VH-VL binders against q9vpl3. Designs and how they scored, part 268

Target 1, 224 residues: q9vpl3
Amino acid sequence: RGKINIQRPKAPHYERARVVAVTQPKYPELPKAKSCFKTRAERTQQQQENPYNEIIAREVRNWLDHSRLVAFFHLSSITADDIFRVRVQLHKQNLHLKSYGSKIIEQAVKNTRYEAIVPLFHSNHCIVFSPDPEKTAALLRIVRRVPQMVLLGGIVEETMLSRNQLVAYAQMPGLHAVQAQLVQTLSQAPGHLIQQLQAHQNSFVQVLDVHAKNQMNEETPKST
Key: E = the ipSAE of ESMFold2; O = the ipSAE of OpenDDE; V2 = 0.75 times the mean of E and O plus 0.25 times the DockQ between their complexes.

## First folded at step 9 (VH-VL)

Design D50 (framework fv_anetumab; at its last look DockQ between E and O 0.36; V2 from the best seeds 0.00; counts 0 for: pae O 2.5 > 2)
Fold by ESMFold2, look of step 9:
Structure D50 (fold): chain C 224 residues (1-224), chain A 121 residues (1-121), chain B 111 residues (1-111)
Amino acid sequence: as target 1 above (224 residues)
Amino acid sequence: QVELVQSGAEVKKPGESLKISCKGSGYSFTDYWIGWVRQAPGKGLEWMGIIYPGDSYTRYSPSFQGQVTISADKSISTAYLQWSSLKASDTAMYYCARDTGIYESYYFDYWGQGTLVTVSS
Amino acid sequence: DIALTQPASVSGSPGQSITISCTGTSSDVGGDNYVSWYQQHPGKAPKLMIYEVSNRPSGVSNRFSGSKSGNTASLTISGLQAEDEADYYCSSYTDSSTPYVFGGGTKLTVL
């Protein structure tokens, strides 16, 4: 709570520049919590954050509404240069790499059939949106260069797919394969799909974290 | 029709440099990985490295890291394998191959005809 | 490097079925890792016969099939023909730095 700069705690002190002589005798017990520790800038920033969050959540809803392909990835540590290069390659295929806070994702999918995806965003993540579901194979070819992006699953034609289902979809020819997979997926229980996505995410995140620690240890020699 | 055409055979001496080529046609060159595979006389296949020509991102086999340079010129749909200083042990057949795998699937679906490199005094 | 074990040679008569093995570890052939198979005639480039363990590319005869059990992948050629005489290589994913690990190759002789 005291880590956010807009409500930075200060040591008890008196404001030198504020003199309200006429009203002070009438109100000797001015509440400190309401007035003394908040500035106009802090209140404005708080208001800006709330409208900004809703604007961004609306952006996410718009991407979800206009994307026939949505892919979810776990994202481990990656340089800004590497992620930029991936974004450029994805954009050439009409694939749009985005990252949003988990609260914004939760707000965007609230009261929708996609509300069950929120647990996927407890860890570092990114999302790829596209109007072109036939670009799933291109997405998965490009992502091969970035082991830091681990596929969790996705949404194709408004149907949730597990990691394995999305990979299988990418290898199917044509629009007919999309419709066949959609019918089969709609007959499945939504909770089962989310449980499978969470299990793969947890397993792979643990392996990636151990691998990253081992690489750092191997690059730090003991004797110098 | 997907086709990979490699440059012709080379006869070189130890210490010389060499750059061999692999020209892709019949597909979107920048959208697929290209790998290089070595085959010493009478021996099996060894993966050397891969490149994504779209942005020239490369990965090398640990056995060949620092020994060769893999590059591509997407304007002429051509990948390259280059040595700065050849050794007699570099005598081998060298293949380029296209990889169409997705995610964690890696395989070479089309291969060039090979470039024989002979390094002898 | 060669990290996958294949028999050095196998032989069979026309019309027979033969199987070529490719044995690795849980870090390559085992688990969910994909295996591919290549055919190479003398003096020719390799040709993809099987990818992702069991899939045949377009134009490859259904006489070729692939499978995997534990740490061993298998290529099976049914109805053996003279033109099947060639070297056969398996390849496996291992990790992101070594996605193509080849076996040592198997020479198939058609008697």
Scores: ipSAE 0.446, ipTM 0.746, lowest interface PAE 2.4, mean pLDDT 79
Fold by OpenDDE, look of step 9:
Structure D50 (fold): chain C 224 residues (1-224), chain A 121 residues (1-121), chain B 111 residues (1-111)
Amino acid sequence: as target 1 above (224 residues)
Amino acid sequence: QVELVQSGAEVKKPGESLKISCKGSGYSFTDYWIGWVRQAPGKGLEWMGIIYPGDSYTRYSPSFQGQVTISADKSISTAYLQWSSLKASDTAMYYCARDTGIYESYYFDYWGQGTLVTVSS
Amino acid sequence: DIALTQPASVSGSPGQSITISCTGTSSDVGGDNYVSWYQQHPGKAPKLMIYEVSNRPSGVSNRFSGSKSGNTASLTISGLQAEDEADYYCSSYTDSSTPYVFGGGTKLTVL
């Protein structure tokens, strides 16, 4: 009785193989999870003049107008799972990760103050929006661990910043901290001035007292 | 003031497990990276790994991958370095340090006082 | 493997200026601007002295300065003092696989 080689099962009889092949449920290829981040090629092809493009363009403009922090990233070979993970992390910080087609961006920013950003969108990209410019540091800390996200630049308080400028901005103390420091500095200044003024006055009085005492001692006739 | 306080010196035998701690204070613990650096006696600094306490994302040096485990408990602002089985070669000073973590800016601005681990038969 | 090379030791007299070099094996070593320097006294933890090639943290003496040319970063200590006697380590960001690398350290002796 020949040992059934479990490692190389004998090919089923031709008829059985046919039946198995026909009865194998053709599971529809799970729609390739349309990664929200379509390849550049896919984005370019889909950017046919869809009436919906205007709606999306309006949305983009709305995000731009209401965001005090906007960061632009190039995406390099990032998986959908990785994007999702990053999105969740960003969301926890009230940072909103979005991806739009280049044509949509062009349409959205045409004849606006944002027109200068168009050249940034010739490749796979994503945008992070925030109403809070103080979240810049948080954003950069989160994306640090995502090498597939390459910072290109951003807009902070309506000012376009380069990558380096954005990093520098993130390293600055928060507005409140700066204000606190300013207040502290300003509060210390008068105290020091007062002390200096008082010191001079006290010194002057001391000198006068010494002078007065010396004059009194000279006027006391040695009664021999 | 920003401060990192590490657990005390440890004397262990080969094969024993060990977990040392680093507690941060004076700053938002979840917003900065914590790195671990080894310094063998009379030797230089060696980067072991780093953790982001906010979500416990961790990276290891290839030399230490699988050799140690880095973790954090954000509820008590504490990072950990642990061994499942110590070796004599693990004898060293271990430092935790804070990294600003601003994108590609990598430097340790605050350091713990260090934990001396001695592994001897 | 990306490595940073430092001289094993340097020495100087009080009041002199000394320079410690840190040379990377690759153009990628040191990134464009991600070199840091640490001072370590015997039995003490390292202290950040310079970050991003040339920036000084608060509380660090202006006697310490950093520069970079090509693949070599330099720490310069002017007006050398006895308290400057320590080990100095350079560090750099490198790549995604090994984001941190330290130099071998330089022992500074104040003569």
Scores: ipSAE 0.073, ipTM 0.625, lowest interface PAE 2.5, mean pLDDT 83
ESMFold2 (binder alone), look of step 9: mean pLDDT 90; pTM 0.927

Design D51 (framework fv_anetumab; at its last look DockQ between E and O 0.02; V2 from the best seeds 0.00; counts 0 for: pae O 9.0 > 2, grease 19.2 > 18.9, placed apart)
Fold by ESMFold2, look of step 9:
Structure D51 (fold): chain C 224 residues (1-224), chain A 121 residues (1-121), chain B 111 residues (1-111)
Amino acid sequence: as target 1 above (224 residues)
Amino acid sequence: QVELVQSGAEVKKPGESLKISCKGSGYSFTDYWIGWVRQAPGKGLEWMGIIYPGDSYTRYSPSFQGQVTISADKSISTAYLQWSSLKASDTAMYYCARDTGIYESYYFDYWGQGTLVTVSS
Amino acid sequence: DIALTQPASVSGSPGQSITISCTGTSSDVGGDNYVSWYQQHPGKAPKLMIYEVSNRPSGVSNRFSGSKSGNTASLTISGLQAEDEADYYCSSYAGSYTWYVFGGGTKLTVL
């Protein structure tokens, strides 16, 4: 109801009330009468662990659901200054560098089509999310100065790509439109045909990537 | 479409300072690395260093570390190569070039026309 | 620190095939490392001919091909033409010391 918004103006200072509401991820639970049957240690442990893990896992699901580009990296030891400079440059391109615990990732992707990514998070890692799959080349140009970020692979338009496939995709600026059209065509075909066409998609990505890169490097601007 | 236009030839004396320029056009200047390459008279190409104009992150060849300064002004899409005190051995042709490589790939796809720097007494 | 070794000169007759070598180490040419090749005509800026070992930019003749074996990269020019007479440079990434290194260059003469 709209009553929740009205309560915020009653704080002694409106700015303080707004900050408190944003910075408190925990909300009051049900009346203490129900919780009186547990020790305070048991209740605190249960509430703190479960709610925090699910909230963070929901954040990861939201990133995955809203990102048409997801790139996975192994992260070796790196200075805070170096990773911060990279994060800033990535953010300017609508590329969002994140890291999460492996348990949180497992929880976030459980029973989803992305469950296969869990093994990537057994070691130190980071993830880059973006709604803009055309920014894959920009991502890989920026991270080039960070040898500590080792590309493992990614997801583009809900398709899992290996490291080499993601790099090939990045070098073919027009492939995004072709790939989207192939996916739409496959969804209208019989299941057997869809499986066969998906096997050929990887080959097309690599070939188109080489062609687009060659054309981009030498093409004279075309007049109409 | 992509073009790198360098400043004109320079004739200088030892001890003088110099700043030469490389203006990029026809692409998003801040999104691509720019390298500087030296070619002494009758000699081969020598990589001097690179810059990412988005935040001016710079790396130098060990042979040129401390001898030159590479910088960029992203507001005018221009990269610079600068000496505080020229030596006669700095006489060379200097090229800027755009690096379009991604991830672990490194190569220069577009080159400026070159700036001839002559340092003599 | 690490320089790529190229022959100082190579020559061939029109229509022949020639190969220019570029030898380095496992840290710059060998393994999964990439090599690029540049052509430079007298008085002109270099031009990219091959990138990532064997890829040709659009507009570069298919007479130019690149390959690599062990610590040696090779540029092969088939069907030599007079316009191919130029200096050729290989380039690679040399570990963490520099981002790029060039070979010493090879002068190709078409007889």
Scores: ipSAE 0.495, ipTM 0.767, lowest interface PAE 2.3, mean pLDDT 78
Fold by OpenDDE, look of step 9:
Structure D51 (fold): chain C 224 residues (1-224), chain A 121 residues (1-121), chain B 111 residues (1-111)
Amino acid sequence: as target 1 above (224 residues)
Amino acid sequence: QVELVQSGAEVKKPGESLKISCKGSGYSFTDYWIGWVRQAPGKGLEWMGIIYPGDSYTRYSPSFQGQVTISADKSISTAYLQWSSLKASDTAMYYCARDTGIYESYYFDYWGQGTLVTVSS
Amino acid sequence: DIALTQPASVSGSPGQSITISCTGTSSDVGGDNYVSWYQQHPGKAPKLMIYEVSNRPSGVSNRFSGSKSGNTASLTISGLQAEDEADYYCSSYAGSYTWYVFGGGTKLTVL
């Protein structure tokens, strides 16, 4: 009675083998998480090709182009709740707090006049937009209470300003105030100038008169 | 002053093609989105879609996807809404409107006067 | 799908204050849902009255104000005038799939 070698079962008949081969459930290859092997370059390219990113980039450009005040901030350990609170406060002043990825910003400003701002976005950042440059002081006032928001610089009336320059700008009297002061100064200037000119002339005449009197006194021979 | 001027009223038969226009003026046409809004007689406003004329990026409402085509010619500051085959149900007033295009702040600040499209057998 | 629900009609007498509500179905109670309000007179194009919940465009009367509480936005018209009789539509940005949604509209009658 030949010991059935149970360890090497006889190869199934060719037809059975074929049926078994065909009926083996082909488990769909688990989608190779292509995401794990995509090079940084491929990921970056995919991000660049995302229609959504393009839309956002376009909108960022739109914000930049239509804002008369743009302020750039670094965010240091700020919570979502804190950001929300600040956003609400800013919104009340028609200041719009936005946060974008650095790549989106780069895409948005590439080959534009705003390209110089790219270096400001190396870390967590936010941007405040306003159509009103007069809100600069209000912005700074609000942000002063938020130590997690560090002013980096900004754009006012299409001019890029450093942090210090923005602060200085906020401290300046509004354009109307400056104009009013200028008008006041100009209106007062003629009167003072005329007075000063007249004073000098009068002084000169007085000196000349004294000189003339002294000369006349020297020419009067002491009649003896 | 910003203005959107639309083409005149249209009377068409079912199955006919139609292209209506919206011309923008008084602003940079390429910097703002143009949306199309439908209003059936006695009904409310329905957003159809939107285009960015700068690069002709277009998005449609799911309800209007494949039903209409939105396009723009930035050289003449004009946006278009077109049908390949009109239906009676397309009878409505059609408005174009300018969108500010500001991220997370979407509203239509200027509107065209509307184009009445009547489709009748 | 974000739907905005408005009352079909509201009425008030001249000089009164009326409020039109716009309630969204979106669970995003806290989302920056910018709500806009439009006024439409019969046979005329809609006019923007309020944007971003509470902002008035230039040229819009200060009698019009907007607010939001939870998922309900409100348009308030103070000192109601005959000229205010119109249809009012709320609108909201609805996100990635539907960029814009309009409410069903509210007919305001000045009695």
Scores: ipSAE 0.012, ipTM 0.505, lowest interface PAE 9.0, mean pLDDT 83
ESMFold2 (binder alone), look of step 9: mean pLDDT 90; pTM 0.935

Design W20 (framework fv_ontamalimab; at its last look DockQ between E and O 0.02; V2 from the best seeds 0.00; counts 0 for: pae E 16.8 > 2, placed apart)
Fold by OpenDDE, look of step 9:
Structure W20 (fold): chain C 224 residues (1-224), chain A 121 residues (1-121), chain B 112 residues (1-112)
Amino acid sequence: as target 1 above (224 residues)
Amino acid sequence: QVQLVQSGAEVKKPGASVKVSCKASGYTFTNYDINWVRQAPGQGLEWMGWISPYNGKTNYAQKVQGRVTMTADTSTSTAYMDLRSLRSDDTAVYYCARDEGIWDSYYFDLWGQGTTVTVSS
Amino acid sequence: DIVMTQTPLSLSVTPGQPASISCKSSQSLLHTDGYTYLYWYLQKPGQPPQLLIYEVSSRFSGVPDRFSGSGSGTDFTLKISRVEAEDVGIYYCMQSYQFPLTFGQGTKVEIK
């Protein structure tokens, strides 16, 4: 029983090699399993051909138009579970977390007052919408412990704000509180003015009284 | 006015417990976390932990872990810090502070007036 | 734990003169998100601490412009361009890069 020479078979004779090369069945390359990860370019192209893109774009516009608070976030390696958790928390506060493709957003805001936000959506992102600008602080609190969500900026009362400006806004007292303070301050102003005016008058009267007393003392003959 | 008002001074014996309150006003209580920071006489500041009034989540410093319980009552906008098994080295002024930081940034923009806790035999 | 080291521990300054306080961290406070989590507080005598600077160089609301913060990584500085009587107190740096939050030892600023 001949020892199977496990040594690398000697290169076949050149003629045999040619025949083998020609007779080798060319199997079509198995379609490389297109990794489920469509390149960003492929995803973008597919979104353009989707008849629903216009519908979604209209939805985005509707959210923008009816929201008094809009916050833009970058998402960094966040899991679906984490997103869901955050979504639930936000929802409890009437904050709506949405994610849209960059092209959809571009389409939605094209030739609108929101066109300036397009540069914010070059990567994985999400948007939080709210009809209540007073929820800004709540929003920031909820996302504080979600490091995967990075605040980029937002829109409050139709004004575009930077990250820092949003934080500052969240620190401000509510409009009603500010108004109340203003009214209180204004209501105290007349009182202070009156007091100051009265103080000057009283001071003048006191000076006059002192003068009168001094004159009376000068007229009192020193009784020897 | 936005403010935190704390409970009055406490004198306790070793082994006893103390509960300090911090009442918030002028803002939405659940929108900010409450931190507790203590300061021993003549010493620096020591962070003890935080509580979220929104969900009741807490994070305690290891040094006080097991002895401290932070709670928040949203109905009264009041945070509480309960410290048990008091020792002499727990003698300090205790501050509550509002945390307005975002993400991993924690900073305290509003402080209570402080509560002096004295632990003496 | 991140150790925060302040220098000097005490500073006596003539009114109108500048003051500088250093704070060093045992590790970098620069986070991957691009922010540096260093804060400055002032505790005036008999009062609670108050925030002066957040994220190294940002002045908190109501803080005078004579206060400025600078630094990067592990080295930070608080500067007062012109010290006033109201600036007397203990200054603390704080890190929030990781838990537990830690403070510097404090720098006592007094007026000569």
Scores: ipSAE 0.018, ipTM 0.526, lowest interface PAE 7.1, mean pLDDT 84
Fold by ESMFold2, look of step 9:
Structure W20 (fold): chain C 224 residues (1-224), chain A 121 residues (1-121), chain B 112 residues (1-112)
Amino acid sequence: as target 1 above (224 residues)
Amino acid sequence: QVQLVQSGAEVKKPGASVKVSCKASGYTFTNYDINWVRQAPGQGLEWMGWISPYNGKTNYAQKVQGRVTMTADTSTSTAYMDLRSLRSDDTAVYYCARDEGIWDSYYFDLWGQGTTVTVSS
Amino acid sequence: DIVMTQTPLSLSVTPGQPASISCKSSQSLLHTDGYTYLYWYLQKPGQPPQLLIYEVSSRFSGVPDRFSGSGSGTDFTLKISRVEAEDVGIYYCMQSYQFPLTFGQGTKVEIK
């Protein structure tokens, strides 16, 4: 016998970061316009007290450790069809869309340099991971056509970047050396990034949520 | 360009071994598991197992347990499937496939071109 | 092991006509998380398999909308609304509910 999916990832061997991520396939057996991604986030948040939380937190830590690009988004209500199309487009570029409960994020980043990201997860959210920081431009191109996903900021080469800094990074010429120089310059002031995120956190969700609703039907030009 | 390129066709005698290579390019090798699937002439697909290039863990189908070893070399982005004690019913096309699946999902979004292994006396 | 049974094993279709392939699993593929882990692949002549449908009904990127999947529990169906010459090949269902991953026997679809 052995129908239980918990038995499949035997406890000593669930440390495989790639295959035990939280995000689940979304369309089948959830026929409504509700986003499977939101349903997953709600279920994960509701189960934060069970032993599963520590397992999932370790998987988040593994994603953070193996990703040179991490981007954080506020997520408005989105249909299962739309989020699936976005996820597929992102996967084509080696960009991995995930969502986790805020308590799990707190466990994952405790005692790490990433503890400052926890305030970003006080509302609906999703995270994009990638081992390739040169995919930042591709990420922003895909997401700009998805007004339900609003960029909050990110991590590039282990340096936390504000929204504006991440956009600036993406607009640099595609050569790795030039992008690495920008990140090095920004990393000289990591405290400034944290201060900007903290200063905006109480307004971020409200302002961005209003902008996301306004942008549902508009393509927004970049100007920086 | 995202692709899996496998080694060329091989002809072996019963009792010998074969090692098929699968070179990944265009993506981060350690982010995806590599599965091996074979197809005997005129038959369907049979899953043989997977390897995680991230940590070297493997899972083998019972039918080939004890005769197969799957390895991954992260320095060359190449996965290997070594099948020993070959029998005539091991004659098949062997595919490597990238497992796009994440937690609780396993499905193959990228396949190698296939390697024909013929076992004949 | 979960046994995947496809019917028919061979299907000859006039171009432009619909085709339907059934896949039955020996046990439910519905997980407690609400998702059903059933997938469809097409192997065109001389090519490796390619993913068509994931999670019962979701079309993979680049797959024409004439392909549709449906079903639940143990009974699943792949439909091709208007078969074209490029659709010939062998269609496989696969489950990823549990290891070992298993495929159906395949359904060969040919023109005429």
Scores: ipSAE 0.000, ipTM 0.414, lowest interface PAE 16.8, mean pLDDT 75
ESMFold2 (binder alone), look of step 9: mean pLDDT 93; pTM 0.951

